# Ledger of designs, part 10: VHH binders against Putative glutathione-dependent formaldehyde-activating enzyme

Target 1, 157 residues: Putative glutathione-dependent formaldehyde-activating enzyme, of Halomonas elongata (e1vbt6)
Amino acid sequence: MLLEGSCHCGAVRFRVVSPHPYPFNRCYCSICRKTAGGGGYAINLSGDADTLVVHGAEHTSIYQAEIDGLTSPGERHFCSRCASALWVFDPRWPELVHPFASAIDSDLPRPPERVHLMLENKPDWVEIESREQDRCFAGYPDESIAEWHARLGLEEG
Key: E = the ipSAE of ESMFold2; O = the ipSAE of ESMFold2 at other seeds; V2 = 0.75 times the mean of E and O plus 0.25 times the DockQ between their complexes.

## First folded at step 5 (VHH; framework vhh_7uia_1)

Design k5 (from g2 with R30S S54K; at its last look DockQ between E and O 0.40; V2 from the best seeds 0.63)
Fold by ESMFold2 at other seeds, look of step 5:
Structure k5 (fold): chain B 157 residues (1-157), chain A 119 residues (1-119)
Amino acid sequence: as target 1 above (157 residues)
Amino acid sequence: QLQLVETGGGLVKPGGSLRLSCVVSGFTFSSYAMAWVRQAPGKELEWVSSISSKGSRTYYEDSVKGRFTISTDNAKNTLYLQMSSLKPEDTAVYYCARVPKYWGSFDYWGQGTQVTVSS
């Protein structure tokens, strides 16, 4: 599926093809919460990095988190004008890009279940909006975005 | 059946050069991104470099940028790491790894080849 996204001020617009467009996961870690997750979590999607087209790239900037004194190679791209979080690119996986669901303007399909991850980092004031079929993990789940889609028969070619 | 075999490690003096090779079998080499990862004695694994499956995009961790070059030869199913201006802190076991098509741990690793940089 072709996804179209943008920052709030309109200075940055992008397109990317995603074989895994379901916005099912909610990451409650402090980096996702502080950089992209005003409700206490962020949702990463998956896309093919070779298909990413960016308009207004001069208005993007990159944040690389420092974890235990080490700078992560992961690049959190955001609009330098309005601070909208847009996508994550990690050069260790050079063919992947992870747009945030919050930046997507295209209609996204409804996930049949959700995954709540990094709950060990969730602050007490954040309530988990979970349903019976949802999966919850204190840390990382045992399933990738691609595996989740494959397991549920939601994978696009 | 799937194998990654590194060669080309050895002892070099600071400022020297080495070329590491990783010969691949058991999967379609040109359809996967590949990486080099190293581990210094007593330290955690450290990502060094990745290359896209088509070879058109290359990425390096900060301390090796400008000194190391990753490349591939699809006809030989071989991944390379050209290392120049070597420093003692580059001393490590270097592993060739296949990058999976999802955001997760690298799924296949070689046995590693030792690189030692000392005078």
Scores: ipSAE 0.722, ipTM 0.918, lowest interface PAE 0.9, mean pLDDT 89
Fold by ESMFold2, look of step 5:
Structure k5 (fold): chain B 157 residues (1-157), chain A 119 residues (1-119)
Amino acid sequence: as target 1 above (157 residues)
Amino acid sequence: QLQLVETGGGLVKPGGSLRLSCVVSGFTFSSYAMAWVRQAPGKELEWVSSISSKGSRTYYEDSVKGRFTISTDNAKNTLYLQMSSLKPEDTAVYYCARVPKYWGSFDYWGQGTQVTVSS
């Protein structure tokens, strides 16, 4: 389906095709919480990076988080005029783009289930509003941080 | 049956060049984005480069930009990394990996090929 979004001030408008707009990913990591999630999480949708069309791109800025002293390649795009969080593009996954649900103006379908991820980073005061069919992950949805590191032979220091 | 096999590593002097190859089997190669990731001795894994499934979009970690080129040959199910102007800091085991179609950890990895840059 076609998603249409914008920043609050109107300087940036975009559209993107989301073949599977759900599950809505509720990301509780500190980056999403602080940059896009006043309620303790951000809702990241999934979209096809090749279909993203942006009007007013000169009014966008990019934030790249610093993680353990290293700059993440992940690009958090936001409006430079009103600070609205718009989408995430991470070049490590070059075919994906993740608009924030908060920036979407078109109707969003009710998701059949929700995904709650990065729960290991959730502060105590944030409540998880989980339904029976929702999926919860300490890290990424189908692999925990520990499972990912074990598969890659990394030491968890 | 899914297999990623890296070759082309070796010992090279600073300023030299190498081309790494990753031959893929067990999945439809042209349907997936691919990546190179490296690990220096005693260090964490470092993402090097990714390429879209169509080969039309390429991305690089800052320290290799302008020196490394990622490419694919769909007829041979092969991912390449052309490395030039090699530096001692490029010494690492280089892995090819498949990028999943969802925002998550890379799901399949090769066994790695050693690249050593030394005088």
Scores: ipSAE 0.687, ipTM 0.912, lowest interface PAE 0.9, mean pLDDT 84
ESMFold2 (binder alone), look of step 5: mean pLDDT 81; pTM 0.822

Design k6 (from g2 with S105H; at its last look DockQ between E and O 0.42; V2 from the best seeds 0.61)
Fold by ESMFold2, look of step 5:
Structure k6 (fold): chain B 157 residues (1-157), chain A 119 residues (1-119)
Amino acid sequence: as target 1 above (157 residues)
Amino acid sequence: QLQLVETGGGLVKPGGSLRLSCVVSGFTFRSYAMAWVRQAPGKELEWVSSISSSGSRTYYEDSVKGRFTISTDNAKNTLYLQMSSLKPEDTAVYYCARVPKYWGHFDYWGQGTQVTVSS
C-alpha cells in the first residue's frame, strides 16, 4: 500500500510503500509521548525505506534522543516550520522507515487488533483505551511484527 | 542450518587497523541487511554499523564514523568491517548479526571475535 503524508503547514509531503501498514503500534514511551503523542502515545507504522520520496525535505529536521548520556541512532524527522512529527528512521534497520499514522493523509485500514507497548513509561493521566483483541505490553512486545502478521493471516504471499 | 562465523580479531596497537570478516551460510545472504555489534568489557551491547541487502546504504555509530567501513562480498557470502585508526575504547567482542525484515530484534548472531587495542 502506498502511504501519502504531510506536515500540517504543507511544507513537507512524502510518500512511502508499506506492504503491511499495521499493526498500529501505540508506543507510550517518554520519547514518543513528548515528541509526537498528543494523547500520551504515538502510532508508528512500517514502510520500505527504499520507497520513501520526500518533497520539501529542506523543511525537515531530525531529532535524536539522548538516553543515559548516549545519543540514540534513531532519527525522528519533523517539519521545521510547524513541528509536525513525520517519520522515524533507525539506521540499525536500514531498510525500514516508520511514518507516524498522525502524518498520513491517505486512507488507512482498520487493523484487526492494536498493540500497546511501553506501558511502564505511561503517565498516570493517560488512560489506555484497549479493546478485547488488543495486546498490551509493559515494554517491548513478545511477538515480532512478522509473528503478528502470521498469527492474523496477514502475510504477503 | 544458519551459520555466521566471525574472524579477523586480534591484538593491535592504537592507531592500527584490522579487518573483520563474517562468513554466512544457511540463508540467501544478498536478501538481508547485516550489522556489526560490539560489547566492551563490562558494558552493554553497542550497535556499530549496518549495511542494506543491496550494499548501497551503510550506516555507522557516531564514534566509528570515518574510521570503520562496512561492506559485503555477495560472491563469498561475506560481511566485512574494515577498522582503521583504532583506539583503546574500540576494545570489544565484535559480533555480526542478521537484521530482520521488520523492526525487531536481530535474529541471528555469530559467536564473536575479540578485538583488543592496547600498547
Scores: ipSAE 0.669, ipTM 0.905, lowest interface PAE 1.0, mean pLDDT 85
Fold by ESMFold2 at other seeds, look of step 5:
Structure k6 (fold): chain B 157 residues (1-157), chain A 119 residues (1-119)
Amino acid sequence: as target 1 above (157 residues)
Amino acid sequence: QLQLVETGGGLVKPGGSLRLSCVVSGFTFRSYAMAWVRQAPGKELEWVSSISSSGSRTYYEDSVKGRFTISTDNAKNTLYLQMSSLKPEDTAVYYCARVPKYWGHFDYWGQGTQVTVSS
């Protein structure tokens, strides 16, 4: 589906194709909360980076977080006029872009489930509003430490 | 039976060049973005470079920009890393990895190839 988004002041508009914009990823990490999430988390969608089209790019700016003294390659794009958070692009995953749901103007489908991630970084005052089919993760989904070690052991055989 | 096999490592003096290769089998190579990741002795894994599945978009960690070039040859199912102006801090085991189609840990890795930069 085609997603259309903008900043609050209208200086920046964008479009991106998202074949499956759900599950809505609720990210509770401190970077997402402080840069895009007034309720204790940000909602990151998933889109095809090759389809991103931006109008008003001269009004965008990029924030890259400092983590343990090193600059993260992840790019948080926002409007330099009104500070609206727009999308995240991380060059380690060059084919993905993550618009914030808060910036989307087009209709979004109701997700069949939501994903809550980075819960290990959630502050105590933030309550997880979860539903029966929601998935919760301390960090990123889809590979445990045990799964990682099993792969390495198979290589050693 | 997914396999990623790195070659081309070795000992090089500062300022020298090497080309790493990663031969891929067991998946449709042109359908996935690929990455190089390195691990220096006693250090954690460090992302080096990624390339989109089409080969048209390439990205580099700051310390290697302008010195390293990532590329692919779809006819040979091979990922490359051309390294030039090598420095002692580039000494590491270099791994090729497949970038998944979701925002998460890289899912398939090679065994790595050693690159040593010293006099």
Scores: ipSAE 0.687, ipTM 0.910, lowest interface PAE 0.9, mean pLDDT 84
ESMFold2 (binder alone), look of step 5: mean pLDDT 81; pTM 0.828

## First folded at step 7 (VHH; framework vhh_7uia_1)

Design m1 (from g2 with R30S Y102R; at its last look DockQ between E and O 0.85; V2 from the best seeds 0.69)
Fold by ESMFold2, look of step 7:
Structure m1 (fold): chain B 157 residues (1-157), chain A 119 residues (1-119)
Amino acid sequence: as target 1 above (157 residues)
Amino acid sequence: QLQLVETGGGLVKPGGSLRLSCVVSGFTFSSYAMAWVRQAPGKELEWVSSISSSGSRTYYEDSVKGRFTISTDNAKNTLYLQMSSLKPEDTAVYYCARVPKRWGSFDYWGQGTQVTVSS
């Protein structure tokens, strides 16, 4: 599935193939919350890094969080003009890219389940709006997106 | 039975070189990205390097850029780390790990090989 996204001002546009466009990952970590998630979390999608095509890349900037005095390798890409959060690329997982759902303009299917992760970092004022089928994790999930799709019978051929 | 087996560690003087190997079995090696992670005495695990499944994209943490080279040989199901210009701060147990196809903890690890850089 081809995802098409952009920043609010239009200076940056991108496309990426998402073989597994769900589950929608609601990440409650302080970095995602503060950089992309005014409601208490950001929604990270899954994408194939080899397929990412960016137009207007000169209008992007990268933020790398500092954790305990060390710079994280994770790259948070955003529009330098309008501040829209666009995607995360972390070189530790070189084949993955995570566009933010907030930047996607193309249609997305409604996932049968949502994943709530990094709940150990959730601030008290944020309420988890979970559904019966949702999965919740204190940290990282216990299954990959491909394994999640296989368990639920959601395969892209 | 998935196995990752590291070899090639040892004692070396500063400025020296070592090549680490990680032989893999139990999964399709060429379909997964792979990584090296190390743990120095008394320190947390530290990511060192990752390589895409095709071998075409490689990434390194800042302190090893220009000194270490990650590579694969799909015919031998083997991941390598060529280490050059070794420094005492490179002293650690080095693990190979499989990178999952999701963001999150690496899902399979080797037993590690000790690298000691000392005069």
Scores: ipSAE 0.646, ipTM 0.899, lowest interface PAE 1.1, mean pLDDT 85
Fold by ESMFold2 at other seeds, look of step 7:
Structure m1 (fold): chain B 157 residues (1-157), chain A 119 residues (1-119)
Amino acid sequence: as target 1 above (157 residues)
Amino acid sequence: QLQLVETGGGLVKPGGSLRLSCVVSGFTFSSYAMAWVRQAPGKELEWVSSISSSGSRTYYEDSVKGRFTISTDNAKNTLYLQMSSLKPEDTAVYYCARVPKRWGSFDYWGQGTQVTVSS
């Protein structure tokens, strides 16, 4: 499906194709929480990096977190005017891009399950709010999106 | 079974050059992004470089940018890392890895090839 998003002030607009925008990845790491996740987590979607089209790109900036004194290659793109968090691009996975659900203007379907990741970094005051079908991981998921879709019967033949 | 075999490591002087090769079998090479990672003695794994499946997009860790070049030859199912201006801090075991098509840990690795940069 085509995802369309924007920053709050309108200076940046983007679109990206996500064949399967779910599961919603709730990332509880301190970087996502502090940069994009006022409720204790950010929702990262999956998209095809080759399809990303950005209007107003001159109004975007990139933040790369420092972890243990080293700069992470992960690029957090945000609007330089209004600070809206827009997407993550990590060059280690060059074919993926992860728009934040908070930036999406098109209707998002409710996925059959959510993935909760980076729980090792979750502060105690944040409640997970897990559902029966949700999967939880201390770090990155061990189940690929393809495996998730096949298990739930969401892959089309 | 998937197989990734790295070759081309060795001992070089500072400022020298090496070209690493990774021959791949057991999957459609042209369908996957590929990466180089390295591990110095006693250190954690460090991502070095990634290349998209088409070869059109390449990315590098900051400390190697401008010195290393990642490339592929789909006819030979081979991933390369051309290393120039080598420094002692480049000393490590270098691994070839397949990048998964979905977000997640890299799923397949070679056995590695040793690169030692020393006088």
Scores: ipSAE 0.629, ipTM 0.889, lowest interface PAE 1.3, mean pLDDT 84
ESMFold2 (binder alone), look of step 7: mean pLDDT 82; pTM 0.828

Design m2 (from g2 with Y102S; at its last look DockQ between E and O 0.72; V2 from the best seeds 0.68)
Fold by ESMFold2 at other seeds, look of step 7:
Structure m2 (fold): chain B 157 residues (1-157), chain A 119 residues (1-119)
Amino acid sequence: as target 1 above (157 residues)
Amino acid sequence: QLQLVETGGGLVKPGGSLRLSCVVSGFTFRSYAMAWVRQAPGKELEWVSSISSSGSRTYYEDSVKGRFTISTDNAKNTLYLQMSSLKPEDTAVYYCARVPKSWGSFDYWGQGTQVTVSS
C-alpha cells in the first residue's frame, strides 16, 4: 500500500510503500511522547525504506535522542518550518522506515486490533484506550508483524 | 536449526587490523539484513554496524565510521566485519545478529568472538 504524507505547513511531502500498514503501534516511550505524541503516544507505521520518496527534503531536520550520554542512531525526521514529526529511520534496521500516522494524508485502514508498546514509560496521567482485542506490552511486542497478520487472518496487502 | 558462528577475534596492538567472520545456516541468508553488535567488559550491548540484505546499504555507529567495513559473501553465507585502525576502546566481544523484518530486538545471535586491543 502506498502511503502519502506531509507536514502541516506543506513544505515537506513524502510517499512510502507499506507492505503491512498495520498493526498501528502506539508507542508510549518518552521520546515518541515528547517529540510526536501530545496525547501521550505516537502511532508508528511500518514502511519499506527503499521506497521512501521525499519532496522538500531541504526543509527536514533530524533529531537523534541522547540517553545517558549516548546518541541513539535512530533518526527522527521532522519539518524544520512547522515542527511536524514525519518519520523515523533507524540504521540498525536498514530496510525499515516508520512514518508517523499523524503525518499521513492517505486513508488508513482501521486495524482489527491496536498494539500498545513501551508502557513501562507511560506517565500516570495517560490513559490507555485499549479494547479487548488490543495487545499491550511493557516494551517491544513479543510478536512479529508477520505473526500478527497470521494470527488475525490478514493478507499482506 | 538456525546458527550464527563468529570467528576471527584475537589480540591485536593499537592501530592493527582484524577481520571477523560470521557463518550462517538455517535461514535464507540473502533475505535478511545483518548486524554486528559488541559488548565491552562490564558495559551494555552496543550496535556497531548493519548491512541490508542486498548488501547495497551499510551503516555504522559513529565511533567506527571510516575504520570498520561490513560486507557479505552470499556464496558462503558469511557476514564480515573488517576492522582497521583498532583502538583499545574497541576491545569487546563481537556478536553477529540477524536483523528482523520488523522494528524490534534482533532475533538471532551468535556466541560471540573476543577482540582485544592492547599494547
Scores: ipSAE 0.648, ipTM 0.896, lowest interface PAE 1.0, mean pLDDT 86
Fold by ESMFold2, look of step 7:
Structure m2 (fold): chain B 157 residues (1-157), chain A 119 residues (1-119)
Amino acid sequence: as target 1 above (157 residues)
Amino acid sequence: QLQLVETGGGLVKPGGSLRLSCVVSGFTFRSYAMAWVRQAPGKELEWVSSISSSGSRTYYEDSVKGRFTISTDNAKNTLYLQMSSLKPEDTAVYYCARVPKSWGSFDYWGQGTQVTVSS
């Protein structure tokens, strides 16, 4: 599926093809929460990096988290004018890009189940709104975004 | 079944050059992005460089940019790391790794080749 996204002020717009458009994956880690998830978590998607087209790229900036004094190679791209979080690109996986669901303007399909991950980093005030079919993990889940879609038969071309 | 074999390590003086090779068997080499990862004495594993399956996109960690070049030869199922302007800080065991097609830990590694940069 072709996903279209933008920042709030309109200075940055982008498109990316994703076979995995379901916004099911709620990450509660402190980096995602603080940079992209005011409700206590962020929802990341996955896309084909070779299909990413960006308009207004001069208005993007990159944040690389430092963990225990080490800079992560992961690049969190955001709008320098309005601070909207847009996507993550990690050069260790050069063929992938991870747009945030919050930046997507295209209608996204409703996931039949959700995954709540990195719950060990969740602050007390954040409420997990899990449903019976949802899966919860203290750390990383046992399946990737792609594996989740494949297991449920939800991949798109 | 799957095998990644690194060669080309050795002892090199500062400022010198080496080319590491990684011969791959047991999977379709051109279908996967590939990476080099290293582990210096007493340190954790450190990502060095990645290359897309087509070879058109290459990426490097900051300390090696401009000094190292990653490349592939699909006819020989071989990944390379050309290392130039070597520094003592580059001393490490260098591993060839396959990058998975979805975000997650790298799934297959070689046994490594030692690179030592000293006077």
Scores: ipSAE 0.689, ipTM 0.901, lowest interface PAE 1.1, mean pLDDT 90
ESMFold2 (binder alone), look of step 7: mean pLDDT 80; pTM 0.809

Design m3 (from g2 with Y102D; at its last look DockQ between E and O 0.66; V2 from the best seeds 0.65)
Fold by ESMFold2 at other seeds, look of step 7:
Structure m3 (fold): chain B 157 residues (1-157), chain A 119 residues (1-119)
Amino acid sequence: as target 1 above (157 residues)
Amino acid sequence: QLQLVETGGGLVKPGGSLRLSCVVSGFTFRSYAMAWVRQAPGKELEWVSSISSSGSRTYYEDSVKGRFTISTDNAKNTLYLQMSSLKPEDTAVYYCARVPKDWGSFDYWGQGTQVTVSS
């Protein structure tokens, strides 16, 4: 599925093909919460890095988190004008890009279940709004975004 | 069945060069991105470089940029790391790894090859 996204001010627009378009995966880690998480979490989608097209790239900036004194290679791309979080690119996985669902303007399908991960990092004030089918993990879940789609028969392409 | 075999390590003086090779079998080599990772004595694993499955996109950790070159030869199912201007801090065991198609841990690794840079 072709995903189309933008920042709030309109200076950056992008599109990317995702075989995994369901916005199911809620990450509560402190990096996602602080950089992209209005509700205490962020939803990362996945996409094919070769298909990413960006308009207004001169208005993007990159944040690389410092973890235990070391700078992560992971690049969190955001609009330098309005601060909207847009996507993550990590050069260790050169074929993947992870747009944030919050930046996507095209219609996204409704996930039949959700995953809540990194709950060990969740602050007490954030309430998990879990449904019966949802799964919860203190750390990383036991399946990837691609595996979740494959298990539920929701892959595209 | 799945095998990644690193060779080409050894002892070299500072400023010298080495080429590491990783011969791959048991999966479709040209379908996967590949990486080099290293572990210095007493240190944690450190990502060094990655290359896309087509070979067209290459990425490097900051300390090796301009000194190391990652490449592939699909006809030989082989990943390479050309290392030049070697420094003592490059001393490590170097592993080749297959990059998974999803954003997960590198699960298929070689046994590693030792690189020692000393005078």
Scores: ipSAE 0.670, ipTM 0.890, lowest interface PAE 1.2, mean pLDDT 89
Fold by ESMFold2, look of step 9:
Structure m3 (fold): chain B 157 residues (1-157), chain A 119 residues (1-119)
Amino acid sequence: as target 1 above (157 residues)
Amino acid sequence: QLQLVETGGGLVKPGGSLRLSCVVSGFTFRSYAMAWVRQAPGKELEWVSSISSSGSRTYYEDSVKGRFTISTDNAKNTLYLQMSSLKPEDTAVYYCARVPKDWGSFDYWGQGTQVTVSS
């Protein structure tokens, strides 16, 4: 599926192809929450980095989180004008890019189940609105974004 | 049967050069991105460099930029790391790894090759 996204002010627009367009995961880690997740979590999609096309790239900025005093190679791209979080690119996985679902303008499909991850770092005020089909993990889940889609027969492309 | 075999390590003086090789078998080499990862004595694993499956995109951790070059030879199913201007801080076991097609831990590693930079 072709995903189209943008920042709120319109200075940055992008598109990317994703075989995994279901916005099913909620990451409650402090980095995702503070940089992209006003409700206590963020949702990352997965896409093919070779297909990413960006208009207005001069209006993007990059944040690299500090973890235990070390700067992570992961690049969190956001609009320098309106602060919208757009995507994560981690050069360790050079063929992947992870747009934030919040930046996507395309109609995303509805996931039949969700995954709640990094719950060990969830602040107490955040309620998990878990459904009966949902899965919960204190840390990383036991399946990747691609594996979740494959297990449910939901890959597109 | 997946195999990744690193060679080319050794003892070298500061400022010297080495070329590491990783010969791969058991998967379609040109279909996967590849990486080098190192572990210095008493330290955690550190990502060094990655290369896309096409070879067109290369990335490096900050301390090796401009000194190390990652490349591939698809005809030989071989990944390379050309290291120059070596420093004592580069002393480590260097591992070749396959980058999975989805985000996740690198599951397939070589045995490692020792690089020691010492006067």
Scores: ipSAE 0.724, ipTM 0.907, lowest interface PAE 1.0, mean pLDDT 91
ESMFold2, look of step 7: ipSAE 0.668; ipTM 0.897
ESMFold2 (binder alone), look of step 7: mean pLDDT 81; pTM 0.811
ESMFold2 (binder alone), look of step 9: mean pLDDT 81; pTM 0.811
ESMFold2 at other seeds, look of step 9: ipSAE 0.579; ipTM 0.868

Design m4 (at its last look DockQ between E and O 0.73; V2 from the best seeds 0.00; counts 0 for: pae E 2.1 > 2)
Fold by ESMFold2 at other seeds, look of step 7:
Structure m4 (fold): chain B 157 residues (1-157), chain A 118 residues (1-118)
Amino acid sequence: as target 1 above (157 residues)
Amino acid sequence: QLQLVETGGGLVKPGGSLRLSCVVSGFTFRSYAMAWVRQAPGKELEWVSSISSSGSRTYYEDSVKGRFTISTDNAKNTLYLQMSSLKPEDTAVYYCARVPYWGSFDYWGQGTQVTVSS
């Protein structure tokens, strides 16, 4: 599926292919919450990094979080004009790019199951809105996106 | 049965070169991105380099850029790390890792020791 996204001011536009735009990863960590999370979490999707096409890239900036005194290689891309959070790319996982759902303009399907992660970092005031089928993790999930798709019968040949 | 076996470590002088190899079995090698990570004595694991499954994109930690080169040979199911201009700070056990599509690295080798000393 082709995802099309943009920042609010229009200076940056992008597209990326996602085999499926789910699971929707609701990340409750402090970095996502503070940089992209209006409701106490951010929703990031999965896309094929090789397919990302960006227009207006000169208007993007990159934030790399510092964790315990060390700069993370993970790149949080946002619009330098309007501050819209756009996508995350981490060179340690070179196959993936993670656009934020908040930046997507094309229609997104409703996922059969959502993933809630980094719940150990969730502040008390944030309530988890989970369905019975959702998966919840204190930290990172214990299965890959490929394993998740295989478990739910969503693989493409 | 997934296996990753690193070889090629050793003792070298500062400024020297070394090539690490990682032979992979039990999964379709060309379908996965791969990485090298290292652990210096008394330190946490440190990401060194990653390569996409196609081999077309390579990435490096800042301290090794321009000195290390990651590559693959799909016919031999082998991942390489060519290390040049080695420094004492590069002393570590080097591990080969499979990069999952998502989440933590899921498989690691046994490691090979690299020691850079005068």
Scores: ipSAE 0.474, ipTM 0.819, lowest interface PAE 2.0, mean pLDDT 83
Fold by ESMFold2, look of step 7:
Structure m4 (fold): chain B 157 residues (1-157), chain A 118 residues (1-118)
Amino acid sequence: as target 1 above (157 residues)
Amino acid sequence: QLQLVETGGGLVKPGGSLRLSCVVSGFTFRSYAMAWVRQAPGKELEWVSSISSSGSRTYYEDSVKGRFTISTDNAKNTLYLQMSSLKPEDTAVYYCARVPYWGSFDYWGQGTQVTVSS
C-alpha cells in the first residue's frame, strides 16, 4: 500500500510503500513519547526504505538520541519549520523506514491485532488502551514484522 | 545449512590495514542487507556498518566512517570490510550478520579477531 504523509505546515510531503501498514506498533519508550507521542506513545509503521520519496527535504532535520552516553545511529526525521515528527530511519536496517502514523494522510486500515511495546518504560499516567487480541511486551516483541504477518496470513505485495 | 564464515582478522600495528571477508551460504545473498558488528573484550556488541541488498547504499558508525568500506561480491556470495587507519580501539571480534528485510538480525557468523597493537 502506498502511504502519503506530510508535516502540518506543508513544507514536507512524502510517499512510501508499506506492504502492510499494520500492525500499529504503539511504542511507549521515552524517545517515542517525547518526540512524537504526546498521548504517551507513538504509532510506528513499517515501510520499504527504497520506495521513500520526499518533497521539501531541505525542510527536514534529524535527531539522534543519546542512550547511556552513546549516540544512537537511528535517525528521527522531522520538519524543521513546524516540528512535525515524520519518520524514523535506522541505518543498521537499511531496507526499512518507519513513518509515524501521525504524519500519514492516507486512510489506514484497521489492524487485525495491535502491538504495545516498551511497556516497562511507560509512565504511570499513560493508560494502555488494549483490546483482547492485542499483544503487550515489556520490551521489544519476540517476532519480526515479517514473522507477525506470516503468522497471521497477511503476505501481500 | 545457513552459514556465515568470517576470515581476514589478525594482529596489525596502529595505522595498518586489514580486509575482512564473510562467505555466506544457505540463503539468497542478494536478497538481504548485510552488516558488520564487533565486540571488544568485555563490551556489548556494537554495530559497525551495513550495506543494502543491492549494494547501492552503505552506512557506517561514526568512529569508522572514512576508514572502513563495506562492499559485496554477489557472484561469490561474499561480504567485505576493508579496514584502514586502524586504531587500538578497533580491537574486537568482528562478525558479519544478515539483516532480514522485515526484522532484527537473525543470523551471524562465529567471528574473526582483529587486534591492533604496537
Scores: ipSAE 0.455, ipTM 0.806, lowest interface PAE 2.1, mean pLDDT 83
ESMFold2 (binder alone), look of step 7: mean pLDDT 84; pTM 0.846

